# Ledger of designs, part 39: VHH binders against N-glycosylase/DNA lyase OGG1 (OGG1)

Target 1, 365 residues: N-glycosylase/DNA lyase OGG1 (OGG1), of Arabidopsis thaliana (Mouse-ear cress) (q9fny7)
Amino acid sequence: MKRPRPTSQPSISSTVKPPLSPPVTPILKQKLHRTGTPKWFPLKLTHTELTLPLTFPTGQTFRWKKTGAIQYSGTIGPHLVSLRQRPGDDAVSYCVHCSTSPKSAELALLDFLNAEISLAELWSDFSKKDPRFGELARHLRGARVLRQDPLECLIQFLCSSNNNIARITKMVDFVSSLGLHLGDIDGFEFHQFPSLDRLSRVSEEEFRKAGFGYRAKYITGTVNALQAKPGGGNEWLLSLRKVELQEAVAALCTLPGVGPKVAACIALFSLDQHSAIPVDTHVWQIATNYLLPDLAGAKLTPKLHGRVAEAFVSKYGEYAGWAQTLLFIAELPAQKTLLQSFSQPINKLDESAEVNETSCDTLKP
Short names: E, the ipSAE of ESMFold2; O, the ipSAE of OpenDDE; V2, 0.75 times the mean of E and O plus 0.25 times the DockQ between their complexes.

## First folded at step 20 (VHH; framework vhh_7ubx_2)

Design g1 (from p1 with E107Q; at its last look DockQ between E and O 0.47; V2 from the best seeds 0.69)
Fold by ESMFold2, look of step 20:
Structure g1 (fold): chain B 365 residues (1-365), chain A 122 residues (1-122)
Amino acid sequence: as target 1 above (365 residues)
Amino acid sequence: QVQLVESGGGLVQPGGSLRLSCAASGFTFSSYEMTWVRQAPGKGPEWIATIGTAGDTMYDDSTEGRFTISRDNAKNTLYLQMTSLKPEDTALYYCARQGQSEFGDFQPFDVRGPGTQVTVSS
């Protein structure tokens, strides 16, 4: 792999000669700036609108790292940023380590966090629709759904199918290393996610040698299918933000390795499809505990898959995917322990039953 | 009956080597991805390595270069060769089968063994 060198920002000068006419295809370029001394700025999100451990290490992204006791770091396009939450502070703080400009990094960060969507308003609405949600939400505030780049999200979730978090993270780290190196924080390397063109230069055999298994063929096949899209694969993916959820899922499922669960992940986490429900056997157990109790103990089948998604949407409405995300987080070991300390334990929130069945591959040391 | 049984654990001095085995029965071993996980008392489980059906491998950063995962499909056996052992490697080591749900399950380990203890101490 080839790591590009940082370049100087173009200067505005009287020696610049404007083009006589526009080129057929616009030429776009950006310069990256690295900071030598981190400076922290407040992000206009209180702890109840954003809680870092309820947002980043929860399986919606595998590219953000815990880089300190109260700090998480990751990339958004060409921008490398850190977030931290100090006890007693009203707002989350951010720091830009590498960017095209500090202002563009801030705007990209707010967009990535879906900052225009109020969790307070969503949690209030969900609590009216489901009093059990209100009990959970009392202690689990700030679990945001991220707005990721569609290509980045797609490749991450191709790695995720029938796979454990630690291996998914290692696979995503390999893919990330194909992109431009942006910096190192707390011993982690951070890269801009590789372009579709860069991905197209990696063979199935190279992915297999890196340990991707059968998913290597899905990645190369999907990259090839995207490159064949008229108007470009990135543009095709982005266009799915503007279509109805069922159409977006159907379109995504034409890609190698993308089934309904992976398509729903991409839709929810990158395509503004706030009602998408990624259904697997884990989400099935949550659904039978909360929404379909008459089906408790039954096995998930393809015929029941759509019923789970419909049940969430019927209960929680347009933002059902955000409600499902909180219910998923409530079943994680750390949050399950916290919930038991504040409220009366119930069997469907019992940490020992849920954690014991998935504990061998759901936790990192 | 799907079953996994680990063996080969024991007491080893720092810097030593040890080879773990996992005997598989009751399923078509060659058709599944297989994984080693370890867990020290009072800690959460730690993924070590996974080997694919074609022998492709992936390792956690802390064990890459010191540990080697391998499989012998004719013997239905998964292996973990450990070298340069450190006290921090002391744990119960488990093998696990990676499930193949049509729904693309997150965290798909559907069968695990009882584990074999590895203790690295003088």
Scores: ipSAE 0.642, ipTM 0.868, lowest interface PAE 1.6, mean pLDDT 83
Fold by OpenDDE, look of step 20:
Structure g1 (fold): chain B 365 residues (1-365), chain A 122 residues (1-122)
Amino acid sequence: as target 1 above (365 residues)
Amino acid sequence: QVQLVESGGGLVQPGGSLRLSCAASGFTFSSYEMTWVRQAPGKGPEWIATIGTAGDTMYDDSTEGRFTISRDNAKNTLYLQMTSLKPEDTALYYCARQGQSEFGDFQPFDVRGPGTQVTVSS
């Protein structure tokens, strides 16, 4: 009598359902308050401390749009703001179109404008060091160096490499369109600049299809490099505000597509590196004309880039990047035209309209 | 010698079409981004379109949908097909090579042709 082998009950492997991924805490849709009718507030910056046409269309940023005669609009983080200067007003005014709070927008705007840096003091210092600044001061006193978000600045200047302003702007507009829409002003769409995570979801092919050419790989490569940074890419970029210029530039130059000039731009316009000198062909000309005449007729090289930067810092000191920016702005064709328009003496219309006193001979009846 | 030579310009009526050509010589054409720029009398240069080395294209908004930039690398030739031409399109049209400088410039064109005149008039 063969004892029946006990049928081993199949152990019901309790498929422990993988723990439900914690509910993605709904990113608190920060209630962006769209203000209806734009209310304008005075910015505590005089015309000598801020001139909009001398600040925004100067190659520092490609995200601010001229939305009026003397009005510029742009985004600072989640804030959509406009700045305007009325003829005859000494003060710049601002309005907030979209923001988490008006106060936050104001603070972000002041930060973005480097409002803590006195242009009056800088001009005084620069004029002592270089008499040319005394002449330039008549027309350029309100030109500011912007303090941009480092990621925004980095991507803008990757787009700027060997590129024209119109195309750069279109590239930057494409990148910006990947972010949250904040509003429309004067036919322009304004977006919060996309996050690093959002940028990482765009393929090189998508950027190429958008017409970025060889820059597509630099953008995607840089985004990937930033995502790989310990502690986060944004944090890494922000950390470069606290290091020496040479270290900041060296760190930036490890990113795909970032050369010394691009690094210097990012350092100057976003990383509080006020002595950073972005040497392009214009700055090279300025340098060879005024600082390093011995290099006249030479070709710009990486070594000479360093020499030019050192010459600016030696002459202008800690804020040599500001001095460079002012000199650069003065050489811009649009600014030359503006400066020329101010230097033309109002030719007194010769009031020699001879009032021919046609003698109304009163024919007596 | 590096050279660009534009052709195909002329007089055209509004709504008409023209095809511009730019013959490139003296450099590896396929290795450069190429751009069409125009300059109207009394105006500054205006960017029209750029074509990358991979054939990717970007246009100025004023010309987008009407103009088509293309390239034939085997012929070392850049093209601009223009359609729905307007009087405002009257300009000298330049073919330009984008420079490959590490230092970058807002005027990235290191070589341009003499230009070809396009006149759009009734």
Scores: ipSAE 0.891, ipTM 0.959, lowest interface PAE 0.5, mean pLDDT 89
ESMFold2 (binder alone), look of step 20: mean pLDDT 79; pTM 0.780

Design g2 (from p1 with E107N; at its last look DockQ between E and O 0.46; V2 from the best seeds 0.70)
Fold by ESMFold2, look of step 20:
Structure g2 (fold): chain B 365 residues (1-365), chain A 122 residues (1-122)
Amino acid sequence: as target 1 above (365 residues)
Amino acid sequence: QVQLVESGGGLVQPGGSLRLSCAASGFTFSSYEMTWVRQAPGKGPEWIATIGTAGDTMYDDSTEGRFTISRDNAKNTLYLQMTSLKPEDTALYYCARQGQSEFGDFNPFDVRGPGTQVTVSS
């Protein structure tokens, strides 16, 4: 029997050889600091405002990893952080493994989590408007919408079109590996997301050899289009936070590979467009279950796409994208299993024991 | 209309090899990305590998180096060559077509076969 090659860690660089870059020191106001002994601090969000398994492994980001039974880790700019929630703790705790400073990491984390937006207030308003939402929200508290960097969000969602979570995650891991390595946690490598300039040095052929398929052309084309923006592509993306949703979507759709669904994802998860609704056939199913029951059994068409978005906004208002996100999470396999068990009679103790043993969502094809 | 049919499963000893085939009909096979998935009893589906229309591939880490996905567009057939098989590879293996919805669907397996059983035991 031949000896297997090491497969416990990603070997992305062995399939694609990126261009050589000279080593450079970081040009920062402060140097990156790495810690060997974790110190945990309470995050300024209670469990009802943030629940990790309802926020990170749910399809809004592919760069956060479950790094322990109650722990998730990821990067925000130059900061590598872990979050955990122990049973019985009121607040989520965080730990900084790498940062320019602990204070800048905390501020970046709170901004990334949209911490100034109260879920309690939103859920109360949604529940008054829709009793079924209220029932789901009682069991699924703390499902936040993240505020991601627009370039990072854009590239992740270019990978997502007509694609499964496991493959999207591998693609996003490859892209992440192009950035500065910040550390390893639980066997996962974590990188600062690559700059637009770094992305421009990866050819379409390199992306294809890494297994991106037709999405390789979209990534390189979008990177080229962003580099051509006067004032810079990152600045152009950030400027879309300041325009109306329709204008932001139209601008994003000029980029290769960005259709209305991908544009809505970017708008919702990175551009402060809280009413954006990423409509695909899964969201169509949710909409016909909750908002448009007279259309149940019909197929989604381009003409019906706008009606779905309008229905969500008419029902839930300015934060309709946050309501849609919870309804989407409720349809994920792990949450469906959990919700079904809550409808069982309370005196079936053997069946209720399984409900207490769930840990996290798993990637599924 | 669209059909996928797997074959080549069976009983094999640890360290052994198998070659799975997936015969496709009723669609333009060369125009679709194709995927192998496995499902063990009591577990959810696990992605193994995907092959693109131009032959580019991506593998789950647990099977990379041991499994090889390939396609023969002239024969409308998808393959999975498995080597160095382990007891934990025991599962129902099925192929799936990646959908091409204009809406860019998430988890887009729009057609799959009934699967072929692979059992790795001594």
Scores: ipSAE 0.678, ipTM 0.886, lowest interface PAE 1.6, mean pLDDT 84
Fold by OpenDDE, look of step 20:
Structure g2 (fold): chain B 365 residues (1-365), chain A 122 residues (1-122)
Amino acid sequence: as target 1 above (365 residues)
Amino acid sequence: QVQLVESGGGLVQPGGSLRLSCAASGFTFSSYEMTWVRQAPGKGPEWIATIGTAGDTMYDDSTEGRFTISRDNAKNTLYLQMTSLKPEDTALYYCARQGQSEFGDFNPFDVRGPGTQVTVSS
């Protein structure tokens, strides 16, 4: 009597359904309020504290557009704003086109403008250190260094490497178009700058197809490097606001495509590194003409970049990057033309319109 | 010696077409981004188009869709095919090599040719 082998009941492997990924908490679509008719408000900056043509078209940013005669528009985070300066107005005015709140937009704008930094004080200090600033002050008093978002600034300056302003702008516009559309002003589309996550979804090939050339690999490489940062790439960039300049520059130079000059730009224009000196060919000329005449005729090298930076800091101190920026702006062709336009004495129209007194000989009837 | 020499300019009627050529010599042409720039009388230089080493292209908005930049690395030659020419396109057209210095000041062109004149007139 063969004992029937007990049929091993198939253990129902309870396929534990992987826990449903927690519902992606709908990113609260922050209700961006699009304001209809732009309402203008005075910015608490005098003309001497902010001059728009001396601030925005100076190579600090490529995302702000001239949307009027003396009007510039751009985005600061989720805020689309315009700044204008009317002839005869002592103050810059601003309007908010799109924002999470008007107050948040104002605060972000003031932060972006480094509004807490007094240009009057800087000019006073620089003029004591360098008499040339006394002359420059007549025309450049409102030129400011911007405090940009570090990621935005980084990507802009990666685009700027060996590039012309028009092409840089087009590259930056492409990158910007990957972000949330905030509005249109004067035929320009404005977007919130894309997040690091959004940027990470763009392939090197896509950037190459967009005409970025060799810069495509630097952008994608940098984005990947930032995503790999412990605590997050944005947080890592922001942390560089709190470290010494040399450490910030060294950290930035670990990113693909970031050299000393690009690092100095990012440090100065986004990381509160006010003594950062981005030495390009133009700044090199300034330095060799005024600071380091012994280097006249030499070629700019990474080592000499450091020497020039040290010379600026030695002369101008903590805000040497601002001083450098002002000197740079003064030498820009567009600003030279503007400065020349102000320095041309209003040639008195020779009132030598001879009033030919045509004697109305009253022919007596 | 590093040299760029533009050719193919001339007088053309509005709506016409021209093909510019730029012969490169004295350097590894295939290793550089190349650019066309133009300068009209009394105006500053205007960027037209750039072609990368991989053949990727970017155009200024004013010329996009009308102009085509291309390169033949075997011939060391840069081209600009221009179509639908307008009087506003009248300028001296330059071929420019894009420099490789990290210390550029937004003028990255380290070499340019003498230019070729393009005149668009009825």
Scores: ipSAE 0.895, ipTM 0.962, lowest interface PAE 0.5, mean pLDDT 89
ESMFold2 (binder alone), look of step 20: mean pLDDT 79; pTM 0.775

Design g3 (from p1 with E107M; at its last look DockQ between E and O 0.49; V2 from the best seeds 0.68)
Fold by ESMFold2, look of step 20:
Structure g3 (fold): chain B 365 residues (1-365), chain A 122 residues (1-122)
Amino acid sequence: as target 1 above (365 residues)
Amino acid sequence: QVQLVESGGGLVQPGGSLRLSCAASGFTFSSYEMTWVRQAPGKGPEWIATIGTAGDTMYDDSTEGRFTISRDNAKNTLYLQMTSLKPEDTALYYCARQGQSEFGDFMPFDVRGPGTQVTVSS
């Protein structure tokens, strides 16, 4: 039978958005405190230790949003926080919109930021080992590697394989919506990341209908595999912080959808594996430009994958993953544009991007 | 040679409609996720929508409900049906193939077309 071409606009899915299921009874009865006008406090991190646009919109997390010209917001466990850097101020400041307590939120934020690790010391060391790093780092100070919850990081990076940031973000927003709503800032909804149990109640078909494609099977398969782990899947993931990188990667690669690159991302961004190198074709080009010029023009193969990781570790040492992350950031098109803007005064950039902001009262001029 | 060629752009009044096409050649079209992206003057590229190999779709919030992505695998063609067009939809629209690197590449558009201009103005 001949299938006719449609003569009218096809209907769209705006009438078939099923509501998300409410969460089941929480395992912990934690009280959340919400505030509509939170106060701002300084962090113990200067601009050279934390620069927000070099840390959050760079592909290590997809759950933080730009919620103002100088503001980023996101969740850490049950805590909803915002960070900002005012023009002319050296210090980063934060506020807490929702938390179990303000003290717990501050501690969780510092842990999430890896605040105990000095970027000044790392960048100094890398620059001595590689003068080219020093030239690049002159403009990219404060690009931190985050310390994310392992389950949250794993699910985000299952979404990331062969995918673009905007679509990854939309997929991660869907997953986030399965968790407890914590508040709205600048028109964005923020949720506590869903539990493993909550994730287990979403079928492959539901993920496919939400637009996850083939990644739907990887997510449901990984959730099932984690639920089968002795002592629990979250505990199993956390245990990988205490093993050597090779063992952590091998363990992660047993999960559906997790290959060596995704495993290295999870290891670097959530498992304290500071020498992990997430190698893909883009990182390959960085490596052949900076470390392995005799291989320039060659195609990445599985055999060469390990050589790239070894080259970064040989050059930069225990924190090679932090060095690689900076080099990766510097080569992204969006960050190249932002990097050019750093040759201008910060107040000039802030003035050109000024917008009416309503989430925190202290954001008004 | 892998190739994507867009067509169907033009000048349209606010509230109007257009149907964009993207002809694909040189690869097994049905095996790839396919994407529409647009770029307006003075702005960076914006993801619009992606359609998977099984026909599942995902849209950016600003175009969901107004735009429909579809594919015809027998004709190796990707489509974007646009309705309720607004002046802010004015942009160069291009289609892109999502890469399938065995290494799981980040930001994987390995082929794009030259684009077709859509202009929404009275």
Scores: ipSAE 0.597, ipTM 0.854, lowest interface PAE 1.9, mean pLDDT 83
Fold by OpenDDE, look of step 20:
Structure g3 (fold): chain B 365 residues (1-365), chain A 122 residues (1-122)
Amino acid sequence: as target 1 above (365 residues)
Amino acid sequence: QVQLVESGGGLVQPGGSLRLSCAASGFTFSSYEMTWVRQAPGKGPEWIATIGTAGDTMYDDSTEGRFTISRDNAKNTLYLQMTSLKPEDTALYYCARQGQSEFGDFMPFDVRGPGTQVTVSS
């Protein structure tokens, strides 16, 4: 009598359904308020503290557009704003086109403009150190260094490497278009700058197809490097506001495509590194003309790059990067034309319009 | 010696087409981004198009869809096919090499040719 082997009941492997990924908390679509008719408000900056044409089209940013005669529009985080300066107005005015709140937009704008830094004080200091600033002050007093978002600034300056302004702008516009659309002004589309996560979803091939060339790999490489940062890439960039200039520059130069000049630009324009000196060929010329005449005719080298930066800092101090920026702006062709237009004496229109007194001989009837 | 020489310019009617060529010599042409720029009388230089080393292209909005930049690395030649030409396209057209600076300069071009004149007129 063969004992029937007990049929081993198949253990129902309870496929523990992997826990449903917690519902992606709907990113509260921050209700971006699009303001209908732009209401203009005075910015608490005088004309001497902010001149729009001397600030925005100076190579600091490529995201602000001229949307009027003396009007510039751009985005600061989720805020779409315009700045304008009317002839005869002593103050810049601003409007908010899109924002989470008008007050937040104002604060972000003031932060972006480094509004807490007095240009009057800087000009006073620079003029004491360099008499040329006394002359430049006549025309450049409202030129400001911007305090940009570090990621935005970084990507812009990766695009800027060995490039022309028009192409840089187009590259930056492409990158910007990956972000949330905030509005249209004067035929320009404005977007919130894309997040690091959004940027990480763009392949090198996509950037190459967009015409970025060799810069495509630097953008994707940098984005990947930032995503790999402990605590997050944005946080890492922001942390560089709190370190010494040399450390900030060294840290930035670990990113693909970031050289000393690009790092100095990012440091100066986004990381509160006011003594950062972005030495390019133009700044080299300025330096050799004004600071280091012994190096006239030499070629810029990495060693000389450092020497130029040190010379600026030695002369102008803590805000040497601002001084450098002002000197750079003064040498821009558009500004030279403006400066020349102001220096041309109003040639007195020779009032020699001979009033030919045509004697109305009153022919008496 | 590094040299760029433009050719193919001329007089054309509005709506016409021209093909510009730029012969490159004295450098490894295939290793550089190349650019067309133009300068109209009394205006500054205007960027038209750039072609990368991988053949990727970017155009200024004013010329996009009408102009085509291309390169033949075997011939060391840059091309600009222009179509639907307008009077506003009248300019001296330059071929330019994109500079490679370690310092990432805004100086986009380290070498350019003498240019070729394009005149669009009825």
Scores: ipSAE 0.884, ipTM 0.956, lowest interface PAE 0.5, mean pLDDT 89
ESMFold2 (binder alone), look of step 20: mean pLDDT 80; pTM 0.790

